# Designs tried in a protein design chat: VHH binders against Chlorophyllide a oxygenase, chloroplastic (CAO). Part 7

Target 1, 101 residues: Chlorophyllide a oxygenase, chloroplastic (CAO), of Arabidopsis thaliana (Mouse-ear cress) (q9mba1r221to321)
Amino acid sequence: WYPVAFTADLKHDTMVPIECFEQPWVIFRGEDGKPGCVRNTCAHRACPLDLGTVNEGRIQCPYHGWEYSTDGECKKMPSTKLLKVKIKSLPCLEQEGMIWI

## First folded at step 3 (VHH)

Design c16 (from a4 with V102I; framework vhh_gefurulimab)
Fold by ESMFold2-Fast, scan of step 3:
Structure c16 (fold): chain B 101 residues (1-101), chain A 122 residues (1-122)
Amino acid sequence: as target 1 above (101 residues)
Amino acid sequence: EVQLVESGGGLVKPGGSLRLSCAASGRTFSTYAAAWFRQAPGKEREFVSAISGSGDTTYADSVKGRFTISRDNAKNSLYLQMNSLRAEDTAVYYCAAQEEYIYFESDEYDYWGQGTLVTVSS
């Protein structure tokens, strides 16, 4: 486990981009308030997710609006039929003021 | 427990067509997400196309409109119809399967074929 962010910097509508394992990731909170860590790229590698927004526990791609939960599952595709799609996610732990992956 | 074997690769001229097949063993393949990835010399494996267990499809922008992914659950098979082939489509093509989800990252797939070479050249 490595510390990657302060809990105080991760609010219900914010996100923290990080570089880890030679890949970009982004940390945000789910609707249950627990942090999650997903690959910082939308499907197709078209757009970094950290350029988007976090709404009601989901991170939204700014390019085409796809929304992902903290486990990487795509939960909404505004202009297409919802496909069973996931992006890579890492285990995430919140402990004594820090977020760990 | 799924095993995959590709076939249909070969040498083809620019503008030509090829149809790749992937034969799967195991009863569960029909419910799996399945995908085609390719790897050109000196490059990492890249996503080409995928199909969900329910038959919904998605494509990389570079192949959309030219390639068509399909499956035949009665034959336990996955296909990739490749039209209007270009020199940059030259690669080893792999079929891959994942129990539930389509992923765009190759390292998220549990089952892989050995690959079939597609060369697009004069």
Scores: ipSAE 0.368, ipTM 0.715, lowest interface PAE 2.2, mean pLDDT 84

Design c23 (from a4 with Y101W; framework vhh_gefurulimab)
Fold by ESMFold2-Fast, scan of step 3:
Structure c23 (fold): chain B 101 residues (1-101), chain A 122 residues (1-122)
Amino acid sequence: as target 1 above (101 residues)
Amino acid sequence: EVQLVESGGGLVKPGGSLRLSCAASGRTFSTYAAAWFRQAPGKEREFVSAISGSGDTTYADSVKGRFTISRDNAKNSLYLQMNSLRAEDTAVYYCAAQEEWVYFESDEYDYWGQGTLVTVSS
């Protein structure tokens, strides 16, 4: 486990981009309020997810509008039929004022 | 276990077409997510197209409208029809499979073919 962010920096509708394991990641809260960590890359590799928004526990790509849950599953594709898609995710713990992955 | 073998690569002029095939061994391939990736010399492996176990498709912006991915579950085969080919499409094309999900990251796919070379030159 590595400490990657302070709990105080992660609010219900914000996100925290980090670089870990030589890859870009973004941390955000799910609908249950718990932190999750997903690859900071939209499915089309056109846009980082941290340029988007968090709404109802999902991170939304600003380019295509695709929405991802904290486990990396794509839950909504506004302009197309929903495809069974995941982006890579890491386990997260929130403990002692910090987020760990 | 799934084993993948690509075929159909070759030399083609700009504006031409090629159809790549990927033959899979194993009875479970028909339910797998399958994808095409490509790698040009000196570049990283990049996503081209994918198809879910249920047949839903997605494409990289650079190939959308020109390439079509399809599968034939009776033949345990995956295809990539490439039309209006451009010099920047020159790469080794790889077939990949993942048990459940379409991913856009190559490191999430468990099964890979050997690759087939596509050269687009005038």
Scores: ipSAE 0.350, ipTM 0.700, lowest interface PAE 2.1, mean pLDDT 84

Design c28 (from a4 with E105D; framework vhh_gefurulimab)
Fold by ESMFold2-Fast, scan of step 3:
Structure c28 (fold): chain B 101 residues (1-101), chain A 122 residues (1-122)
Amino acid sequence: as target 1 above (101 residues)
Amino acid sequence: EVQLVESGGGLVKPGGSLRLSCAASGRTFSTYAAAWFRQAPGKEREFVSAISGSGDTTYADSVKGRFTISRDNAKNSLYLQMNSLRAEDTAVYYCAAQEEYVYFDSDEYDYWGQGTLVTVSS
């Protein structure tokens, strides 16, 4: 397990971008308050998710507005029919005041 | 189990068109998500286009408006119609399948074809 953020820095509407295992990731909290770690890349690959927002436990791409849950599943696609899409996610552990992946 | 075999690659001039085919064995392929990836010499595999089990499609910005992905479930096949080809489209094109979801990372697909070479040159 690698410590990637302090629990105090990860609030319900914030996100922490990291580079780990030679890949970009972003950490945010789901509706249940638990941290999740997903690939820092929206479906179009042109836009990192950390340039977007976190609202109601989902991270939203600023380009198309696609929303992802902490397990990487796309839950909303504004202006289009929902496509069954997922982005890669990693297990997260919150312990001793830190977020670990 | 799903096995994929690609065909249709070749040499075309800039502005030309080409249609790639991917034939799948295994009856369940029709419900799988399927995608096209490409890899140019010295580069990593790049997402091109995908289609869900229900037929909904998505495209990389670099090919949107020029390429069309489609499937024929009766023939257990996936296609990529490539129009207005450019030199930068030169790559080996791969068909990939995933049981449930469309992914944009190649490492999330468990089933792959052997690849078919597309060369765009004058």
Scores: ipSAE 0.269, ipTM 0.646, lowest interface PAE 2.9, mean pLDDT 83

Design c35 (from a4 with T58Y V102I F104I S106D D107S; framework vhh_gefurulimab)
Fold by ESMFold2-Fast, scan of step 3:
Structure c35 (fold): chain B 101 residues (1-101), chain A 122 residues (1-122)
Amino acid sequence: as target 1 above (101 residues)
Amino acid sequence: EVQLVESGGGLVKPGGSLRLSCAASGRTFSTYAAAWFRQAPGKEREFVSAISGSGDTYYADSVKGRFTISRDNAKNSLYLQMNSLRAEDTAVYYCAAQEEYIYIEDSEYDYWGQGTLVTVSS
């Protein structure tokens, strides 16, 4: 486990981009309020997710509107049939004022 | 468990076509998501195309409109029809399977074939 962010910096509608294991990741809160860590790249390969928004526990790609839950599952593809697509996610813990992966 | 074996690679000229096959030997392959990845010398393995257990297809922008992925569940096989080939398509092509989801990241696939070489040159 490595500390990657402060609990106070992660609000219900914000995200924290980090670089870890030589890859870009983004941390955000799910519907249950718990932090999750996903690859900072939309599966459409169009853009970083940290340029988008967090709404109702999902992170949304700014260019095509694809929405992901904290486990990396794509839950919405506007104007496209919903496909069973995931982006990589890491186990995430919130403990002692810090977010750990 | 699923085992995968690719075939169909070879040497073609720019603008040519090839059809790759992937034979699976596992009971549940027909319900799996299956994908093609490729790796050129000195480069990382990159996503090419995928097909879900229900037959929905997904393509990387670099191959969209030129490549077609398909499967035949009765033959437990996956195919990649490659048209309008370019020098940049030269790579070892790998078949991969994942129990439920299509991923762009190769690390998320549990089953892999040994690869088949595709060379596009004049």
Scores: ipSAE 0.259, ipTM 0.676, lowest interface PAE 3.3, mean pLDDT 84

Design c36 (from a4 with T58L E100T V102I F104L S106E D107S; framework vhh_gefurulimab)
Fold by ESMFold2-Fast, scan of step 3:
Structure c36 (fold): chain B 101 residues (1-101), chain A 122 residues (1-122)
Amino acid sequence: as target 1 above (101 residues)
Amino acid sequence: EVQLVESGGGLVKPGGSLRLSCAASGRTFSTYAAAWFRQAPGKEREFVSAISGSGDTLYADSVKGRFTISRDNAKNSLYLQMNSLRAEDTAVYYCAAQETYIYLEESEYDYWGQGTLVTVSS
């Protein structure tokens, strides 16, 4: 496990971008309040997700509104039919005032 | 167990067309997500296109409108129809399969073919 963020910096409607394992990731909270870590890249246009928003426990791509849950699964695709698409996710642990991956 | 074998690569002139095939054996992959990746000399392997078990498709911006991915479940096969080929499409093309989801990340695919070389030059 590797500490990557303070719990106090990760609020319900915010996200924390990080660079770890030589790749960009973004940390946000799901609907259950637990942190998740997903690749900072939308599958639709390879857009960075940290330029978007967190909406009801999902991270939303700023370009076409594709929404991802904390396990990386795409849950909403405005203006297209929903495809079974995932982006890579990492296990997250919240402990001792920090977020670990 | 899924084994994938590509075919159809070759030398083609700019503006030409080529169809790649990927045959699955040992286990049917009709419900699997299947994808094409490519790797040019000196570059990382990149996502080209994918098709879900239900037939929904996803394309990289660089190939959208020129390439078409399709599958034939009766033949247990995946295809990539490549039209309006450009010099920058020169690469080894790989077929890959994942049990449930389409991913852009190659690390998430469990089954891979050996690759087939596509060269676009005059």
Scores: ipSAE 0.329, ipTM 0.711, lowest interface PAE 2.5, mean pLDDT 84

Design c41 (framework vhh_gefurulimab)
Fold by ESMFold2-Fast, scan of step 3:
Structure c41 (fold): chain B 101 residues (1-101), chain A 121 residues (1-121)
Amino acid sequence: as target 1 above (101 residues)
Amino acid sequence: EVQLVESGGGLVKPGGSLRLSCAASGRTFSTYAAAWFRQAPGKEREFVSAISGSGDTTYADSVKGRFTISRDNAKNSLYLQMNSLRAEDTAVYYCAAQEYVYFESDEYDYWGQGTLVTVSS
């Protein structure tokens, strides 16, 4: 486990982009308030997710509105009837005022 | 747990057709998402097409209109019908499966060994 962000910097509607394991990731909170860490890339046309928003525990891609939960599962695809889609996620723990992955 | 085996590859002339098959063994994969990927010599693996357990399909722009993905859940099999083949379609074709579809190639849970498709006169 390595510390990657302060608990105080991660609110219910914010996100924290990080570079770790030679890849881009973004940290945000789910509906249950727990942090999650997903690849900073939307499955639809590789858009960076940190340019989007966090609403109701999901991170939303700014270009096409695809929404992801903290485990990387795509939960909403506006105007598209496609497959279940999942992006890579890392185990994430909140402890001692820090977010760990 | 799930083992995937591709077949149907071979040598075909430009403009020709081939049908690839992927047979799953072990427990049924009928509820899984399944996909075809390919890797040409000297290139990275690229997405070709995917199909959900309910039959919804997605295609890469390079194959749209020429390739058709389908499945037969009673036979635990996945297919790729390839029409109007071009030299650029020459690659090893891989079958992949999992509960969710990853469009990034390294994230599928189950992969076949691959079947070679050569488009050349």
Scores: ipSAE 0.010, ipTM 0.179, lowest interface PAE 9.7, mean pLDDT 78

Design c42 (framework vhh_gefurulimab)
Fold by ESMFold2-Fast, scan of step 3:
Structure c42 (fold): chain B 101 residues (1-101), chain A 123 residues (1-123)
Amino acid sequence: as target 1 above (101 residues)
Amino acid sequence: EVQLVESGGGLVKPGGSLRLSCAASGRTFSTYAAAWFRQAPGKEREFVSAISGSGDTTYADSVKGRFTISRDNAKNSLYLQMNSLRAEDTAVYYCAAGSGEYVYFESDEYDYWGQGTLVTVSS
């Protein structure tokens, strides 16, 4: 575990991009308000997710609108049928004013 | 333990076709996601195609319309039908199986791997 962001910087409907373990990740809050950490790459054409938005606890790809929950599951594919797809996620802990992964 | 064994690779001319097979033993994979990845010389493993536990299929843009993934759960086998082959399809092809029904595009999310089968597309 090590700290990657301040609790105060991870507000509702915001995201914090980080680089860790030689890979890009993005941190955002789910519908339950708890932080989650997912690979900063949309499964659909490898677009960076941190260029998108966070709405109602899901991070949305800026190009085609694919939406992911904090556990990496794709929850919405606006232009196609919903497929059983996940992107990698890391355990995430909020403690002592910091977000840890 | 799960063991995956690929077959069907070989030398083919551009425009030709090949069908790769992947046989699973040790455990049935009827509801698990399975995928094909490939690795060309000097390159990292790249995603080719996958099928989810519910039967949904997805393809890399470079192979969409030319390759078809399928499985036969009764035979515990996964297939990749490759049509209209190009020189850039030359690679070692690997089958992979996950522990759940979701497809991943990252190779490190798959638990079981075959040894690979070489596909060479050359005139």
Scores: ipSAE 0.220, ipTM 0.602, lowest interface PAE 3.5, mean pLDDT 82

Design c43 (framework vhh_gefurulimab)
Fold by ESMFold2-Fast, scan of step 3:
Structure c43 (fold): chain B 101 residues (1-101), chain A 123 residues (1-123)
Amino acid sequence: as target 1 above (101 residues)
Amino acid sequence: EVQLVESGGGLVKPGGSLRLSCAASGRTFSTYAAAWFRQAPGKEREFVSAISGSGDTTYADSVKGRFTISRDNAKNSLYLQMNSLRAEDTAVYYCAADTGEYVYFESDEYDYWGQGTLVTVSS
């Protein structure tokens, strides 16, 4: 496990971009308040997700509104049929004032 | 363990058609997400098409309307029907599968890969 962010920096509607394992990732809280870590890349057009918003425990792509849960599953596609699509996610743990992956 | 073997590649003239096959061995394929990727000479590997465990399909914009992905679970096989082929479609085509039912657009997300089959579109 590696510490990657302070719990105080991760509020219910914020996100923290990080670089780990030579890839961009973004950390945000799910609807249950628990942190999650997903690839900082929307499946639709490879848009960086950290340019978007956190909405109801999901991270939303800024271009077409595709929404992802903390496990990387796409939960909403506003202008198309919802397809079973995921982006990569990492196990994430909150302990002793830090977020770990 | 799942092994994937592609076939059906070859030389075809622009405007022609080819059907690629990917045979899976080991386990039943029915709930697996599967995809086709390609790598053209001098280029990075790119997404072509995918099918989810529930049978939903998606395509790269460059092939949409020309290519059709399909699956035959009884034959444990994945297919790519390629129509109206262009010189730009020349590449080694790879079959990929995940044990989950979700599609990914990035190649590093898939667990199993075939060896590839060469498609050359040339006049």
Scores: ipSAE 0.136, ipTM 0.550, lowest interface PAE 4.2, mean pLDDT 80

Design c44 (from a4 with A97T Q98D E99S E100D; framework vhh_gefurulimab)
Fold by ESMFold2-Fast, scan of step 3:
Structure c44 (fold): chain B 101 residues (1-101), chain A 122 residues (1-122)
Amino acid sequence: as target 1 above (101 residues)
Amino acid sequence: EVQLVESGGGLVKPGGSLRLSCAASGRTFSTYAAAWFRQAPGKEREFVSAISGSGDTTYADSVKGRFTISRDNAKNSLYLQMNSLRAEDTAVYYCATDSDYVYFESDEYDYWGQGTLVTVSS
């Protein structure tokens, strides 16, 4: 487990981009308030998720509003049929004032 | 065990067409998502196209409108029809499958073919 963020810095609508294992990741809170860590990339590599927003426990890509849950599953694709898409996620633990992956 | 075998690669002039095939054994494409990735010499492996278990398709912006992914469930085969080929399309093309999900990163897929070389040059 590696410490990657302070719990106090991760609010319900914020995200923390990090680089770990030589890959970009982003940390945000799900609807249950628990932190999650997903690959910092939307459906196509041109759009990092940390350029988007966190809304109702999902991270939203600015490109057409695709929404991902903390486990990396795409939950919403506005204006199109939902395609089963998943981005990589890492186990995430909140303990002792820190977020660990 | 799941085995994927690509074929159809070759040398073609800019503006030409090729059709790649990927034959699967040990698993059926009709129940799983499948994707095409490519890797040019000295470059990172990149997503090209995918088809979901339900038959919905998606494409990288660089190939959209030129490439078409399709599947023949009776033959348990995945295809990539490549039209209007450009020098930038030169790469080894791989087919990949894993679960019911489409992934855009290559490291998410468990099953890969050996690849087929596509060279676009005059």
Scores: ipSAE 0.217, ipTM 0.609, lowest interface PAE 3.4, mean pLDDT 82

Design c45 (from a4 with A97K Q98E E99G; framework vhh_gefurulimab)
Fold by ESMFold2-Fast, scan of step 3:
Structure c45 (fold): chain B 101 residues (1-101), chain A 122 residues (1-122)
Amino acid sequence: as target 1 above (101 residues)
Amino acid sequence: EVQLVESGGGLVKPGGSLRLSCAASGRTFSTYAAAWFRQAPGKEREFVSAISGSGDTTYADSVKGRFTISRDNAKNSLYLQMNSLRAEDTAVYYCAKEGEYVYFESDEYDYWGQGTLVTVSS
């Protein structure tokens, strides 16, 4: 486990971009309030997700609006049929004022 | 454990067609996502096409309309039908498999074949 963010910095509907394991990641909270860590790249157009928004526990790509849950699953594709697509996610633990992956 | 074996590569002239096959040992393609990637000389491994466990397909812009991905549940095999081949399609083609989801990044797949060489040249 590696500490990557303070719990106080990850508020409702916010996100924290990090670089870990030589890859860009972004941390945000799901609808259950628990933190999740996903690859900072939208599957559709390789757009950085940290340029988008977090709404109702999902991170939204700013390019075409594809939405991802904290486990990396694409939950919404506004202009196309929903395909079972996932981006990489890492296990996340919130403990002792820190978020760990 | 999953073992993937690609076949069907070869030398073909521009405008020609070729069909690649990928056979899986011990596991099925009928319920799992599978993908084709390719690596041209001196380039990175890039996404070509994928099929989800439910049969939905997706293609890279460079091959859309020319390539068709399919699977045969009875033969536990994945196929890539390549039509209107161009010199730029010259690459080693790899079959990749993961769970029930499609990924567009090659590093997301844990199961790979050895690759089959496709050369488009006169």
Scores: ipSAE 0.086, ipTM 0.497, lowest interface PAE 4.8, mean pLDDT 78

Design c46 (from a4 with Q98E E99Y E100T; framework vhh_gefurulimab)
Fold by ESMFold2-Fast, scan of step 3:
Structure c46 (fold): chain B 101 residues (1-101), chain A 122 residues (1-122)
Amino acid sequence: as target 1 above (101 residues)
Amino acid sequence: EVQLVESGGGLVKPGGSLRLSCAASGRTFSTYAAAWFRQAPGKEREFVSAISGSGDTTYADSVKGRFTISRDNAKNSLYLQMNSLRAEDTAVYYCAAEYTYVYFESDEYDYWGQGTLVTVSS
């Protein structure tokens, strides 16, 4: 486990981009308020997800609006049929004022 | 649970066509998403195309309109029809499978074939 962010810096509608294991990741909160960590790259067009928004516990790609839950599953694909797509996610733990992966 | 074997690679002239096949062994191939990746010398393995168990497809921008992915679940087979081939398509092509979900990262797939070489040369 490595500390990657302060609990106080991750609010319900914010996201924190990080570099870890030589790859870009982004941390955000799900609808249940728990933090999650996913690859900072939208599956559709390789767009960075940290350029998008967090709404109702999902991170939304700014390019075509694909939405991902904290476990990396794509839950919504506007203007197209939903394909079962997942992006890489890391286990995420919140304790002692820090978020760990 | 799933073993994959590719075939159909070879030497082809620019503008030519090739059809790659991937034979899967295993009872429930239809529950797996399948994908094609390629790796050119000195480069990372890159995504080419994927197909869900139900037949929904997606393509990398570099091959969209030229390549067609398809599957035959009754024959436990995956195919890649490659048309209008370019020198830049030269690579070892790999088929990959994963339970239920399509991924765009190669390190997310658990099942891989050994690869088949495609050379596009004048």
Scores: ipSAE 0.162, ipTM 0.577, lowest interface PAE 3.9, mean pLDDT 83

Design c49 (from a4 with D107S; framework vhh_gefurulimab)
Fold by ESMFold2-Fast, scan of step 3:
Structure c49 (fold): chain B 101 residues (1-101), chain A 122 residues (1-122)
Amino acid sequence: as target 1 above (101 residues)
Amino acid sequence: EVQLVESGGGLVKPGGSLRLSCAASGRTFSTYAAAWFRQAPGKEREFVSAISGSGDTTYADSVKGRFTISRDNAKNSLYLQMNSLRAEDTAVYYCAAQEEYVYFESSEYDYWGQGTLVTVSS
């Protein structure tokens, strides 16, 4: 486990981009308030998710609006048939005022 | 377990067409997500196209409108119809399978074929 963010910096509607394991990741909270960590790249367009928004526990791609849950599953594709898509995610835990992956 | 074998690669001129096949063994392949990836010399493996277990398809922007992915579950096979081929399509093409989800990163697929070479050149 590695500490990657302060608990206090991760609000219900914010996100924290990090670089770990030579890859970009972004941390955000699900609807249950628990932190999750997903690849900081939208599946189809290879655009960074940290330029988007977090709304109702999902991170939304800024370009085409695809929405992902904290486990990396795509839950919404505006104007497109929903395809069973995931982006890579890492396990997270929240302990001692820090977020760990 | 699922095993995958590609075929159909070859040399083709720009503007030409090729159809790649991927033969699968294993009873569950028809419900799996399946994808085509390609790797050009000295480059990273990149996503080309995928099809879900339910038959829904997606394409990389570079191939959209030119390539068509399809599957025949009775033959346990995956296909990639490649039209209007360009020099930059030259690569080894791989088929891949994942039990439940389409992913765009090669590291997330559990089953891989050996690859088939496609060369677009005069």
Scores: ipSAE 0.290, ipTM 0.670, lowest interface PAE 2.8, mean pLDDT 84

Design c50 (from a4 with E108D; framework vhh_gefurulimab)
Fold by ESMFold2-Fast, scan of step 3:
Structure c50 (fold): chain B 101 residues (1-101), chain A 122 residues (1-122)
Amino acid sequence: as target 1 above (101 residues)
Amino acid sequence: EVQLVESGGGLVKPGGSLRLSCAASGRTFSTYAAAWFRQAPGKEREFVSAISGSGDTTYADSVKGRFTISRDNAKNSLYLQMNSLRAEDTAVYYCAAQEEYVYFESDDYDYWGQGTLVTVSS
């Protein structure tokens, strides 16, 4: 486990981009308030999710509008029929003021 | 559990068409997500197209409207119909499979074919 962010920096509607394991990731909170860590790129391009928004526990891609839960599963595709899509996610722990992956 | 073998690559002129095939072994392939990736000389491997186990499709912007991905579950086969080919489509094309979900990064697929070369030139 590695500490990657302070809990105080991660609010219910914000996100924290990080680089870990030579890859870009973004941390945000799910509807249960728990942090999750997903690859900082939407679907089929270098469309960074940290340029998007977090609302009701999902992170939304700014270009396609696709919404992802903290486990990386795509839950909404406004412009198309929902396709079974996932992006890589990492386990997260929140302990003693820090977020760990 | 799945093995993949590509075929159908070759030399074609700009504006031409090719159909790639990917033959799969394994009883569960029909429920798998499957994808085509390509790697051009001197470039990194990139996503081309994917199809879910239920048959829903998605495409990279660079091929949308020109390429069509399809599958035949009775034959355990995946296809890529490539139309209006351009010089920049020149690459080795790979088929890939993942047990449940479509992913867009090559690292998230467990099963890969050996690749088939597509050259678009006059």
Scores: ipSAE 0.381, ipTM 0.727, lowest interface PAE 2.1, mean pLDDT 85

Design c51 (framework vhh_gefurulimab)
Fold by ESMFold2-Fast, scan of step 3:
Structure c51 (fold): chain B 101 residues (1-101), chain A 121 residues (1-121)
Amino acid sequence: as target 1 above (101 residues)
Amino acid sequence: EVQLVESGGGLVKPGGSLRLSCAASGRTFSTYAAAWFRQAPGKEREFVSAISGSGDTTYADSVKGRFTISRDNAKNSLYLQMNSLRAEDTAVYYCAAQEEYVYFEDEYDYWGQGTLVTVSS
């Protein structure tokens, strides 16, 4: 486990971009209030997710509106697709005033 | 881990057909989502088609109705049947695989070396 953010910096509608394991990630809160960490790239066109918004526990891509939950699963995808879409996620723990990966 | 090797590329006339194969080795392929990407000379790599472990498929708009992706898990193989080929389909075609879920554009964990498809008279 490595500390990556303070709990006070992560509100219900905010996100915290980080670099970990030589890759960009973004931390945000799910609908259950728990933090999650997903790859900072949308599956559709690899758009950075930290340029988007967090709404009702999902992070939304700024260009085409694809939405992801804290486990990286695509929950809203404009246009019909037959595939389950998921971006990478990391285990995330909130403890002692900090968020850990 | 999965190691991927493409084959079946070649020269074909406009309107012709080719079938590409991708042989997977290492781990059980049936647990992977797999995709085809292509890259034309001087252009960026683009998504062509994907298939989930359960067999659900998706296609880029440029190939819908002409290309069919399929898999044979007993042979650890992925296929792309390409019909009604056009000059703009000329590219190196790459096989890609990802554990259980489908990702688009550069989110795949495993890639093959590519096979060249040339559509020309």
Scores: ipSAE 0.005, ipTM 0.155, lowest interface PAE 10.1, mean pLDDT 77

